# VH-VL binders against c7peq0: the designs that were tried, part 49

Target 1, 252 residues: c7peq0
Amino acid sequence: MHNKIYNSFIDRKAKGIKSFAVLIDPDKVNPADIADLAAKCTAAKVDYIFLGGSLVITNHLDECVQQFKTLCDIPVVLFPGSPSQVSRYADALLYLSVISGRNPELLIGQHVLSAPAVKKSGLEVISTGYVLIDGGAPTTVSYISNTTPIPSDKDDIAMCTAMAGEMLGMKVVFMDAGSGARKPITESMISRVASQVSAPIIVGGGIRDAEKAYLNCKAGADIIVVGNAIEKETSLIKEMADAVHAAAPVLK
Below, E stands for the ipSAE of ESMFold2; O stands for the ipSAE of OpenDDE; V2 stands for 0.75 times the mean of E and O plus 0.25 times the DockQ between their complexes.

## First folded at step 18 (VH-VL; framework fv_olinvacimab)

Design c21 (at its last look DockQ between E and O 0.84; V2 from the best seeds 0.86)
Fold by ESMFold2, look of step 18:
Structure c21 (fold): chain C 252 residues (1-252), chain A 120 residues (1-120), chain B 107 residues (1-107)
Amino acid sequence: as target 1 above (252 residues)
Amino acid sequence: QMQLVQSGAEVKKPGASVKLSCKASGYTFTDYYMHWVRQAPGQRLEWMGRIQPYSGDTYYNEKFKSRVTITVDKSASTAYMELSSLRSEDTAVYYCARGVEYSGAYFDYWGQGTLVTVSS
Amino acid sequence: NFMLTQPPSVSVSPGKTARITCGGNNIGDKHVHWYQQRPGQAPVLVMYYDSKRPSGIPERFSGSNSGNTATLTISGVEAGDEADYYCQVWDVSSGHVFGTGTKVTVL
């Protein structure tokens, strides 16, 4: 099926069903630990596995994808640090344009170079407007992107950026405070963006507990992504997944 | 050193409102959630709600949502809790309690408590 | 709403071990935090995320959580441990929920 992963985003959004994604960095994960992670994600009914990070400097991306695909049925979605970081064995690729920044290479330049290989890969390609929000400390993505994040209290700037991305054809908006963020994105900013954008909204960065994951969903996030907190404490997978899934509207 | 200093005891009549304060010092006020928790005489602790002072984002226990308002004055490093339409069963000690940095999962420091007595 | 049930009291001799239980439906899927409250005083955090000890809490305090029961364990009980103890979780139905409380008496 064409657009299987994207259609799951919009179908779940239309039903008011919130999704939980676990972000795994191929450079950090020990291959020996993947079986345990896959089992925990399966038991918690995690909706997506996102693979990637700002720096993917090892050759383990393809191995990670294959291990997860072998060990569980959870869709594996690539979250690459650059458009050329692909594995044909994944289920989909978030094809990210850093629309919050003014770096032409991250807006479109790298995409021009990678597009033939991406098309050849046969992957489902999901056009994604990536909106970097200030997370209270420098992050790898802030440095590598050579861009200034949107200030954490500038809700209107985030809203207008996401609106423009959607109007220009982005199918998904990804609001990210960055891996290792100290300060997560405010519920106020999520709500402001959600009020003006129909595209599925992914929110990540600095989410440390089930309460914040739940409240981000109530504010209008469709997909919650957590990486660092789970690296430190894998028992959070179940509690956070439960909180996100409980944020669905009660049907009358 | 860290301190959470709450306002003094209050005596109120049924139907009135009360507004309690909690002044923080010794840490960056805007980086930590501030919760309000009450305890009626001889009863368990009861969470009422909390605020993220940086953003003003609030989250309330549904039991109190129609009657409670939590606010902050960032320049004074002070949180407030207002409870309206008081009843005799609102007689309790009211605590402010700090969450952890950008997380409200548990309460790592508590104010001394403020007794509110509601009697006709 | 999500309910946390604790025994009303636990009596323990000095030097022995007190075990304080906190019952809740599938509480093992949550993270449990524990507070000590002496008479007339504010609560003090003594355990968080099931089994992690805050700085300044003696190593004789420990915690576990699985299935429907979380447990705070105090070994080598001292007179100063006499207090009320409350467990706490977060739940979507009520937000933060405290247990019914357990009075630990050292005798």
Scores: ipSAE 0.857, ipTM 0.933, lowest interface PAE 0.8, mean pLDDT 91
Fold by OpenDDE, look of step 18:
Parts: sequence; C-alpha cells; structure tokens
Structure c21 (fold): chain C 252 residues (1-252), chain A 120 residues (1-120), chain B 107 residues (1-107)
Amino acid sequence: as target 1 above (252 residues)
Amino acid sequence: QMQLVQSGAEVKKPGASVKLSCKASGYTFTDYYMHWVRQAPGQRLEWMGRIQPYSGDTYYNEKFKSRVTITVDKSASTAYMELSSLRSEDTAVYYCARGVEYSGAYFDYWGQGTLVTVSS
Amino acid sequence: NFMLTQPPSVSVSPGKTARITCGGNNIGDKHVHWYQQRPGQAPVLVMYYDSKRPSGIPERFSGSNSGNTATLTISGVEAGDEADYYCQVWDVSSGHVFGTGTKVTVL
C-alpha cells in the first residue's frame, strides 16, 4: 500500500510507458474550476495529478486533494515546495531533496522538522532527488530555495547530480526548470541523465506544447509534468497527454 | 523589427547538395526554434525540420531525416539547412520560419524563401 | 502518416463569408493553426490555437475546431483576402503537418 504509486512509476518505466502529470497549485486553482479540470484530465487519461506550490499561503491543500479524489480516480501525488505541505488524503508524497543546490535546509534540514508530521500522515513517501535546472529566468523555486540552478548547458553536472541522488537511495529523479520557467530543459540534458540513471525521471518546467512533451519522453523522461501552460490553456491537456502516451524512450 | 533573411536562389544538379542560410534579426535568436519548410511549385507546404538554436537540438521530418541537416551559428544569428542527394522533386521554394516563443507549436515569422532548382 | 485535407478552392463574393475547412482524424484533439499565402509571397500566420488571432489580423478572421474538422472563417471578404490558406497541426507520427491548401478566390 505504501509503495503503490512508486511501484506504478517503476512498472510503467519498465514497460516503456510514458506518463503525463498535471500540476495544480492549490493556492492558484479556483475551486469552481476543479470539476471541469478533473473531467478534462480524466478524458485525456492523465496519469497523475501533482498538487503543490512553492509557497505556503493558504490551507487549501486538504480541500483540494479531497475534491480531486472525489471527482476522479487519478492518483494524487503531493509535489510540495516545502516538506511541511502534507495532506493525509493524497495517494503519495514526493519527498524532495534539492540535490542540485547546496542549501542544507533543502537537503535535509526541513525534512528533519517535517518528518514527524509526514510519518504521522501515513502517506506513501517517495524519496525524490530534485534537480533544479536554469530556465532562463528566476523562478519561484530558485528564489524561495535560495539555490543556484544547474546551468541549462551543463549536461554533465545534471547527470552527475542525478547519479549521486540515485546512489544515495533516492527513488525518483525530478528535473525541473521551475514554475514560470522560460526555457524548458533540453533534450540533450534529459538524454544524458537518462543514460546514467535507472530511477524514474520526472521532467517539468516550461513545457508548452505537445512536441516538447513528446521529445522529452523520447529523450528519456518517464513522467512529464505540466502546470503553467495548462493553467493558461486547459485544452492542451488532451494534446499533450496523447503525445506523451505515444512516446517511446531512446535506446540507452 | 523582426526579420528572417534567406540566402539567394540555387541551381543544382541531381546528386549534389545545397546549403541554405537564414539570418535572423530583431529578436533573441536562441529563444526561438527555427524551422525549415519547403514548397514545390503548385504544391502544399511541407515541414522539413527544426532546431533549437541554443542547445542545437534538432527534430526532423522522417521523410528528410536521412538527407537534411539543420545547424546554427549563434554568433551570426544564422540558421542553415543542408539537403543532400538532391533530386528533381526537391525543386522548391525553401522557407525558414520562426517558432512561437519557447514553443514549436506554430510559425509566427517567415523568411522570404529561397528557390532551389534541381535539373540535369 | 497524419493527413490534413482541405478543399482545393473556395470562391466568394466581396462582402460575403468564406469558410475554409481542414479535415483530419480527431483534429479536434489537436490545436490547428492557419497560414495565408498570397501569390509569390511567404506564408503569414493568420490564426493559432484554433481561434486566436495574431496581432494585425483583422477580426473578420475567426477559427474553430471540433471533431474531425477545423474551420477558418473570413467574414466580409475583401479582394486582399484572395490567397492560398493552409491549416497546420503537430502529430506524433509526422511532426508538423500542413493541409493540402485552399485557394480562395474573390469574385
């Protein structure tokens, strides 16, 4: 039970199946729009709903999680900006360590503080190596975390970072250009990382069209995460989902 | 003002190669995909491929993948398209076109086109 | 291969409405873009994401997309609207795909 979501990541990856996740910020989403969004995600066969924000502004997380759980059968995975953003109603929590940075608080400090609450929640906890990549502009993540992202052209640094995360026992690698990213992660970087990492690779940030989603999958991404583009144009959900689901990985 | 200026007309023999250029100005060259699209006389537009100028990542139409190479010179804000093993059916006007900002969804600016004639 | 089919020609009188269709399997699940090409000129974007107009394109131009058909509508057609029009989508199997093109003639 406590590995259901992670097992789905592993199983799908092993089968060469690519997954599409819709990222929703509980503080930004209008509750009145959740029903429609859930319907569109269901119709598009979205694989995961990622819920989380970079900021802890309001206490709408539980409500948002419950609403989605009521409206659709899509697994809800918490993608928090802080380890303290926890809801026991979700299906899993990505427990993020920002391994691209050198902020001890984001590596382990905040985790120590949140550990009792996370444990008490009973959630499936998925240890995640979070790799922040430069998206061409300061993002909320970079600002809040006070970390320097990996330059977009430093494939080897990204690769080594991901490798280290995996060797330290992190179960998932999340490569993210950040919320509001201008430039998405390059296919070359994804390929470089994927060539050396066996863990599921999640890629997000700055993905705006089906082509990029598709090519990221072809490059080696296992899960594509899209937020901002869908917030602006919900009609992209189906097109992007279809593209991701049609994708196959590059030979390693 | 944004402009895409292409190289001049080419006349080639079958089996030869042609390399066309497209110089961009008026915008940040590396922020936008550059596409190549051709149009044979009286025919529809045909997408050939694209490049992300910053990373150099390319994406090709499978039809041309074995014969087409798209490159850039970032310092010159110029994209190139080389087509090898030319055939008579490659006679067409070739366009470079800018992709929408940080997306490859559609093409918002086009070059003036370059006529390539392949004849024995 | 994914294909887009357009009528080869549409004739319309000045001031009337021209409708150009673009057919494709489940095209409604894709976003359709439209280009205008006047004789001897490069294409010009006239519609993107089914119904959005680029700057400089008059309100006379509108777009829709559902089911298996996208439509570019030109109301109050003017002589200057005489051109070839191409729809375009992205497809996983084919990349960027253009329609067969429609010649709009203003009578």
Scores: ipSAE 0.893, ipTM 0.946, lowest interface PAE 0.6, mean pLDDT 94
ESMFold2 (binder alone), look of step 18: mean pLDDT 93; pTM 0.952

Design c22 (at its last look DockQ between E and O 0.93; V2 from the best seeds 0.86)
Fold by OpenDDE, look of step 18:
Structure c22 (fold): chain C 252 residues (1-252), chain A 120 residues (1-120), chain B 107 residues (1-107)
Amino acid sequence: as target 1 above (252 residues)
Amino acid sequence: QMQLVQSGAEVKKPGASVKLSCKASGYTFTEYYMHWVRQAPGQRLEWMGRIQPYSGDTYYNEKFKSRVTITVDKSASTAYMELSSLRSEDTAVYYCARGVEYSGAYFDYWGQGTLVTVSS
Amino acid sequence: NFMLTQPPSVSVSPGKTARITCGGNNIGDKHVHWYQQRPGQAPVLVMYYDSKRPSGIPERFSGSNSGNTATLTISGVEAGDEADYYCQVWDVSSGHVFGTGTKVTVL
């Protein structure tokens, strides 16, 4: 019952299907634009709507979730900057542990505090190893958490980190260059991680065009997440979605 | 000011290899993709491939994948394109072109071009 | 292989409007970029993401893209606009693809 979204991840991965997720920040999105955005996502056959922000500024999360669920049939997955950002109206929650860092609060501390609320929400909870990669600029996550991202050229560190996460029982690996990232994650790093991890791999941060989205998929990403680029140019949704959907993984 | 300066004209025999250079200046070399595009006489532009100079990640046109190698020397802010097994049909002007910032969507700056002539 | 088709030539009188088309299957779902190439020179970007102008490109240059056709429009054509124009897109099967090119002649 509470594994529908996760099962979709693993089923699609097993079939070699690549997925495209649009990241929406509830605090940044204009409610008046949500209808149009939902329509474009539907038309582009976007696979997931990721909702979440790095900051908890407003209580608009529930409203945003409900609005998307009313306007389209795309699964809504919470991608919170904090475990406290929960809405019972979503389809699932990525329960993120920042395993690239050494901040105990981001590893387990905040989870302990949020656990009762998360449990009460009844949401599908997907344990997620969050791997922050250096994107060439400080990210909100790195700033707030005082965590040091993995250097962009340290493929082995990323690989070992992801492996550890998986072995600890995390169901999904999320590699992220962060919001506002200048440099997206390299294909070599994605490939290195994908070679050693069986869990679904989500890749986000700094993806600005269809080529990069496509090549990341070819390198081993299972789900591509795009936020900032779409916010700036919604017309990219279709092009990127098509590229991702046309991609196939590299033979291991 | 940003500019791409390419190496001089080349004359090669069929079956030989050619390695062209493209020196970048006026911007951070490693933050932009470098593409190679050729144009045979009277023909359209043809994309060959690109490299991300920082990571070394390459992406090639399948047509040339078996014969083309794109590399960079970061210390010299220089990109290279080597084309092997040259044919008469490879006679063309070869351009290096910078991709848009942190994207490969389009090409905003071009080198002056290098003529490569392949003849027996 | 994905292909972009352009008319081989467009003739226009000074001060008039030139329209250069670029045809491709569902090209409207892609972003089209345009390049100007004067004789003996390297290409120059004149339009990107269908309708955006780079710095230094006059407002008389505009672009559109829908369905199966993208169009570069040059209003108030000047002698200096005489050149070859190429559209360009990215495709999963072909990578970066250029159109066949259009020679614009100013009469």
Scores: ipSAE 0.840, ipTM 0.918, lowest interface PAE 0.6, mean pLDDT 94
Fold by ESMFold2, look of step 18:
Structure c22 (fold): chain C 252 residues (1-252), chain A 120 residues (1-120), chain B 107 residues (1-107)
Amino acid sequence: as target 1 above (252 residues)
Amino acid sequence: QMQLVQSGAEVKKPGASVKLSCKASGYTFTEYYMHWVRQAPGQRLEWMGRIQPYSGDTYYNEKFKSRVTITVDKSASTAYMELSSLRSEDTAVYYCARGVEYSGAYFDYWGQGTLVTVSS
Amino acid sequence: NFMLTQPPSVSVSPGKTARITCGGNNIGDKHVHWYQQRPGQAPVLVMYYDSKRPSGIPERFSGSNSGNTATLTISGVEAGDEADYYCQVWDVSSGHVFGTGTKVTVL
């Protein structure tokens, strides 16, 4: 299918089914550990593998994608630090615009340069409004993007940003506190955004335990993304996946 | 250095409410979850709920959800727990307990406890 | 309702090893935290995420978790280890759940 991954986001949201994504940075993952990660993600029924980060070397990206595709059936979705960082072996690309920021290069500028190559890659391209929320300290993404995050207590600013992004054609909203964030996004802010957008909502950054993953889902997140906590402790994969999946409605 | 100082013992009649306080010092109050845990005489610990002081986000044990309210006063670095419609089985020592920085998975520091006695 | 069951008591001679179990359905898929409560005192965290020690907890405390059983192990038991011990997990059904408690007696 042309839009297989995006349709899975929409179909799962329509059913109230919550999804768990594991974020892996190709530059930080030890290649010797990928087989074990793939096995743990498969055993835990992880819904997506997100590959990428704020700064990624493309050669490692291709090899990492290929290893995961060989070792498991979990969809691999690119989460690039810039629109030009792609791998044709992945299942889809989050083509993200930093709509929370005022950096024109990250709003649309880099996309103009990358669009021909992205189109030629044959990847499924998912229009994504990226909303950076203050994570309690400067993050790699805030530094690389030269973007001031939305303050963590400004729920209405986050809501209006996501609403505007959806009105302008974004198919997915990604609320992110940034990799390495101290402070995850509040349930209040997630709930405020979720009340006003119909697009699937991805939430990530600073999520360290199953309770927070579960409560983010209850607040209205559709897809929970965890990277740093799992990098430190891979045993969290199963517990967090179980918590996210338990937030789904009881099936008839 | 770090302290959680709880309010003094309370004696209440059935049907009344009690509001306990937990004053924090020695750390940034708004960056740590605050939990309330009780222990009836000779019984196990029982988690009641928690609050994220920065956002006011609360999460309650379903057993207590209709009767418990957890709040904070950020300017006083103080958490409160109010339990209504008291019964004799609510006689217990009530603890406040701090989570870790922006995580409530486990409780790394505890207040001294407050005895609440419910008797006719 | 998720349940954590512990033996009511464990007796151990000084210098020997105490093993405190915490039983729960598929508890190995969760992360277990352990608290020591000495008589008349508030609980103190002694183990978190199954096997990690907080600062100030001696290396003779260790933990494991697999299948349906988590275990807190105290080697070289001292008189000061005499206390009640509780395991704790998070579960969607009830939130944070504590075990039934184990009284460790040092004979």
Scores: ipSAE 0.847, ipTM 0.929, lowest interface PAE 0.8, mean pLDDT 91
ESMFold2 (binder alone), look of step 18: mean pLDDT 94; pTM 0.954

Design c23 (at its last look DockQ between E and O 0.89; V2 from the best seeds 0.87)
Fold by OpenDDE, look of step 18:
Parts: sequence; structure tokens; C-alpha cells
Structure c23 (fold): chain C 252 residues (1-252), chain A 120 residues (1-120), chain B 107 residues (1-107)
Amino acid sequence: as target 1 above (252 residues)
Amino acid sequence: QMQLVQSGAEVKKPGASVKLSCKASGYTFTDYYMHWVRQAPGQRLEWMGRIEPYSGDTYYNEKFKSRVTITVDKSASTAYMELSSLRSEDTAVYYCARGVEWSGAYFDYWGQGTLVTVSS
Amino acid sequence: NFMLTQPPSVSVSPGKTARITCGGNNIGDKHVHWYQQRPGQAPVLVMYYDSKRPSGIPERFSGSNSGNTATLTISGVEAGDEADYYCQVWDVSSGHVFGTGTKVTVL
């Protein structure tokens, strides 16, 4: 296994560079629109394509990955709802453990089952502490996982959760309000977590504009993930990407 | 019906502080950002800052950051803007404006405005 | 600081088309919103995300944004359209920024 994608996370974070990731659901994206989307992402200098959904009901994952790999040079990172959602054609896999919950299946059970396939895929595997935050509405993740998200106003719980994940050896912390979230994660919570965690911090869910993306970065997010907003309005890609990239400190 | 009702006109001396209020009704107060925008006589609109009422997180125009404080009383569905160290150039109509749902992109509802006059 | 520049005034006859421009560096990479302000009144949103109309805004109002210029177009201008119009964007350096404003006069 190589650590190319993870190293990019670490290197960029060390330099204070903020990254923008576009989240694509393989089951929702129209294949006919992928070329245009890839072009827009390239033009906006999107840093990562995250592919994944809470439910993979079709066999479109491989095709979707391959299509993006053909159309652009942006790294494709799998962000699966289940550890079994794997494509050997991707550049890396976020191996998610839902550490905000207490569902043993999402902590380790599903990983045990998927481990042989993941290993066989040859993918770069990035151990990820997934921290689900209350987004003001039930999300697919919360429903399927039967986990209770961390309340949006409990910064300390989020912080301790992320700290625990890091101390357990998880390489990345993913704070997510979930797909379809009404309320994005607060800057205070991000800041609280970032103050105690050295691992790259990915933030997603409910981000709808450039301001929020920018402020999340300023609060301590290293990677901003946006899906739903872009699905509705692809023209937001450039504006959000620019905002995220502008959040980097002036390099000495 | 959604509406924002602001406090009445204020007359202040230079160096004083003013605290304005904006009472929201007809919608869930904590689901929308609240912005403050001012307009000096014959001048353009000027954004001052905003608050996310649910969390209390604020974002200010750098121009006003040292002098402006935006707060909320969630129980009263009311936002406040306090501007300190008032100057004559602070004479303006001050508006509260609702941001779109969980987005600060634009302002879809405005208060009626509050005139603040700063004079010796 | 990011700045938005508008013509100070636009005069138009009833029934004709008024075009209000908003200039900014690479404004086409931003979403532009527009507000109408009648004398003595608070601003009213008339366009958002370049070309989307809020409920209650007539189809006579349209918007576009490309390159360095956004444009609010008012076709079939009526007396009631006489007002100041402001464009607005968000910028990382300045936050929310309003244009200099354009006074539309219906002749």
C-alpha cells in the first residue's frame, strides 16, 4: 500500500493549505453529467473527488470512478457508507469508523467483514474517525446506522471523541453533519476539535455557501466536503473552492 | 407572515454607544442568520456583520469588528447590535436582515430600519 | 478590498428596458444578488444567485453574470420600478459587499 493521498492531506495541512472536496453519489449522479462536472471541478481546482453514498444500490461505483479518472486528474477518494463499497480503481479509501456512535457494527464489525476485500483491492486505506454531528434533521447515515449524533452544541463531546479517535490511531477525523443536513457544523465546534487534534480534519454536511466553507476553514477544518449544495447548483463549485483556497495563511 | 421589527430612532453623542434591537416573527428564529446593514444618508448599503442565532457564532466586517457586537436572545427571537465609540459618520439607518436558511449568501427579509443620529 | 461598481443612474421610459450593471473583478466567479430600494423604504430582494427570482418578483426582472459584469435587466419598466438598485456579493476579504447603487428613473 502507498500513502500518497494521506501524505497529501498531511503535507497540505502542514503548509496551512485548505482543500476542497466535491462529494458525488454514484447512485445519484447522471453519467451524462459527469464530463461537465469533471470539467467544472478541474477549472475550479478542486482538490479531491469524494465518491460515496449511504446506500449503494447499483453497480455504478466502478464505472463512476473510472469515468472521473479518465476525465480529470483530481484524486478520487472513496467515502463509503459501508466498508464494502470498494473500487480498486480509486486512489484511496476512507476507512470509516463511526466513533461518535456506540454501534459495534460501525465501530469494527463491518470492517472485519470487509477487510479481506479491502485488502485485496490494493487501495490506499486511510483509517478515519467518523464523527456524526446533529444536523437538525435525521440523515440517512443516522437512520441506517441507528446511531445518535453528537448534539450540535456539545463541542466538548466532539472534541473528546475526535481526540479518542486520534489516540486510537485513526489518521483522519471526519466531522459530518450528514447528507441532507439542515444545520452545518458550527465554527466553535470545529475550533474546539482542531485545538486538540493534529490529524487532518474533514468537515462536511449542510455547507451551502462560500462563507460557511471559508469560515469552517478558518476555524480549523483542513478539508471541506460539499455534496448536496453542488448537486443543486453546480455553479457553486468555483465560488466555494476559491473561498476555501483563500483561507490558507500567507506562506512565508 | 414573516417580519422583522426594529427598535426606534436613537440620538447619541460622539463617543457613546448604541444598542439596537430586531425582533423576528413568523419563522423559526434559530434557522436563519441575522445580519446588520447600515446606510448613511445618500450612501450605499454597508454590511456590518451577522450572527448565527442557534450557536451564537458571529462574523463581522473588519471595518466594524472592534466596535460592533451582535447578540441574540433566542427566547425573545430578538437580535441586537451594539455599536460603540460612535462618530458623526455613524449617522445612518441601520437595518437588520434575515439571511437565507443556513446560508449567508443573501438577505431575503429586512427590518424597517432604525435611524441613529450622532451629533454633538 | 473587493469593490462593486454600478452606474450612478439609469433613465428609462415606461415600457422600455432598463439594464443595471455591476462591475467587479472576476465577479462571474461569484454569485450576485440584487436589491431594490424605494425612497424611504427598506431594501427588497429582487434577484438572487445571478438569475433567480424570489417569489413575488415579476418575470420582467432578470439577471445575468459573466466575466467582470453582472446585469439586472428590467423589461417593460413601470413607474413603480423607480428605485435604487444594489448588487451584492460575498468576498473573502470584505465579507458581504454591496455595489455603489444605481438610481433608476422612469421618465
Scores: ipSAE 0.866, ipTM 0.931, lowest interface PAE 0.6, mean pLDDT 94
Fold by ESMFold2, look of step 18:
Structure c23 (fold): chain C 252 residues (1-252), chain A 120 residues (1-120), chain B 107 residues (1-107)
Amino acid sequence: as target 1 above (252 residues)
Amino acid sequence: QMQLVQSGAEVKKPGASVKLSCKASGYTFTDYYMHWVRQAPGQRLEWMGRIEPYSGDTYYNEKFKSRVTITVDKSASTAYMELSSLRSEDTAVYYCARGVEWSGAYFDYWGQGTLVTVSS
Amino acid sequence: NFMLTQPPSVSVSPGKTARITCGGNNIGDKHVHWYQQRPGQAPVLVMYYDSKRPSGIPERFSGSNSGNTATLTISGVEAGDEADYYCQVWDVSSGHVFGTGTKVTVL
């Protein structure tokens, strides 16, 4: 069903309901641990499982998607390191263009190659403007993408990049410091972008605790995605989900 | 070596303001959140707020939000806390405390504390 | 406002085990941190994320958190462990919250 996942982003944003996504890298997760992880995500009422990474093997990706779909009812959304990383078993694909970068292959070049397979997959395709923010050290995504991240103190550049992406037709904006980021995106940058963009805003990278997840939501993020911290400590799933869900806006 | 050195003791009258300083050294000031925590005589620790020194992003305990302002001077590696409209109940030791690198979940290093006395 | 309640005092004989509790509604869904404070001194972190020990804290310090109760356990208690102990969590309603404090006395 096309637009089911995107419509959930829009509906929740319109209601002021914040969403929590757990990012799982198929190359890093042990298959023996997936059942426990799915159970913890279900118990915590995690809204989405984002599945993918900067470097992912498609065969392992398919197996991982199918395991999660079997083990829980949480939507599985592909978060690919490149447009060619596709699994037809997922619920949706974040079809990422790295609009913050000047690498033409990640802006549109690889999409030309992958588009027939993406179309044939039957997946819900969510046009996503991916904005890479400096996370304090080189990350896997910054190295693999060969793009210079937006400096972490250049709020106006991030804002204009996101605005341009939305004007060009991107349905969501994904602000990401990278899964291995040392520092997360600042609340001031999130608020600057949120003031000028109507599209749902996904924020990830370097988020280590429930306080930061909560404050990112208060700054205007609609969907908080956490991967690395949860890989290290799965007990954070419940606390972070609770914090994100509690960040509903106070009316007026 | 890492140090958090706080300004000296203060004696204030009700209705006045106080501005305390906390000078950091021995680490990258802008990579760590700086918190302010107070302790009235014989009472528990009470978190007041914190500031992310790189961006200036602040987060305050609602109890103090109308009276507290936390700021930094990045070039001096110094955090400040100003508390206005002082009452006798504000008599306490005020600590600055460092979070861990890019996380404010807990406080891994503390200044020596500054006694503020508000006379009745 | 989120509330953390600790017993006011715990007495323990040298070499025995002190258990310091921290009560809070559904505190098991949070991560608890613990501080030791000697008279006239700043607090020192002794446990974080329920059960993780900072560098320099001896292995006889341990922690747990489930349900409505977190516990800091000090085995093989020494005279130098005599201090006030505070638990701490983060909560949406109150921000960072400290417990009421427990004075550990070694007799």
Scores: ipSAE 0.852, ipTM 0.933, lowest interface PAE 0.8, mean pLDDT 91
ESMFold2 (binder alone), look of step 18: mean pLDDT 93; pTM 0.948

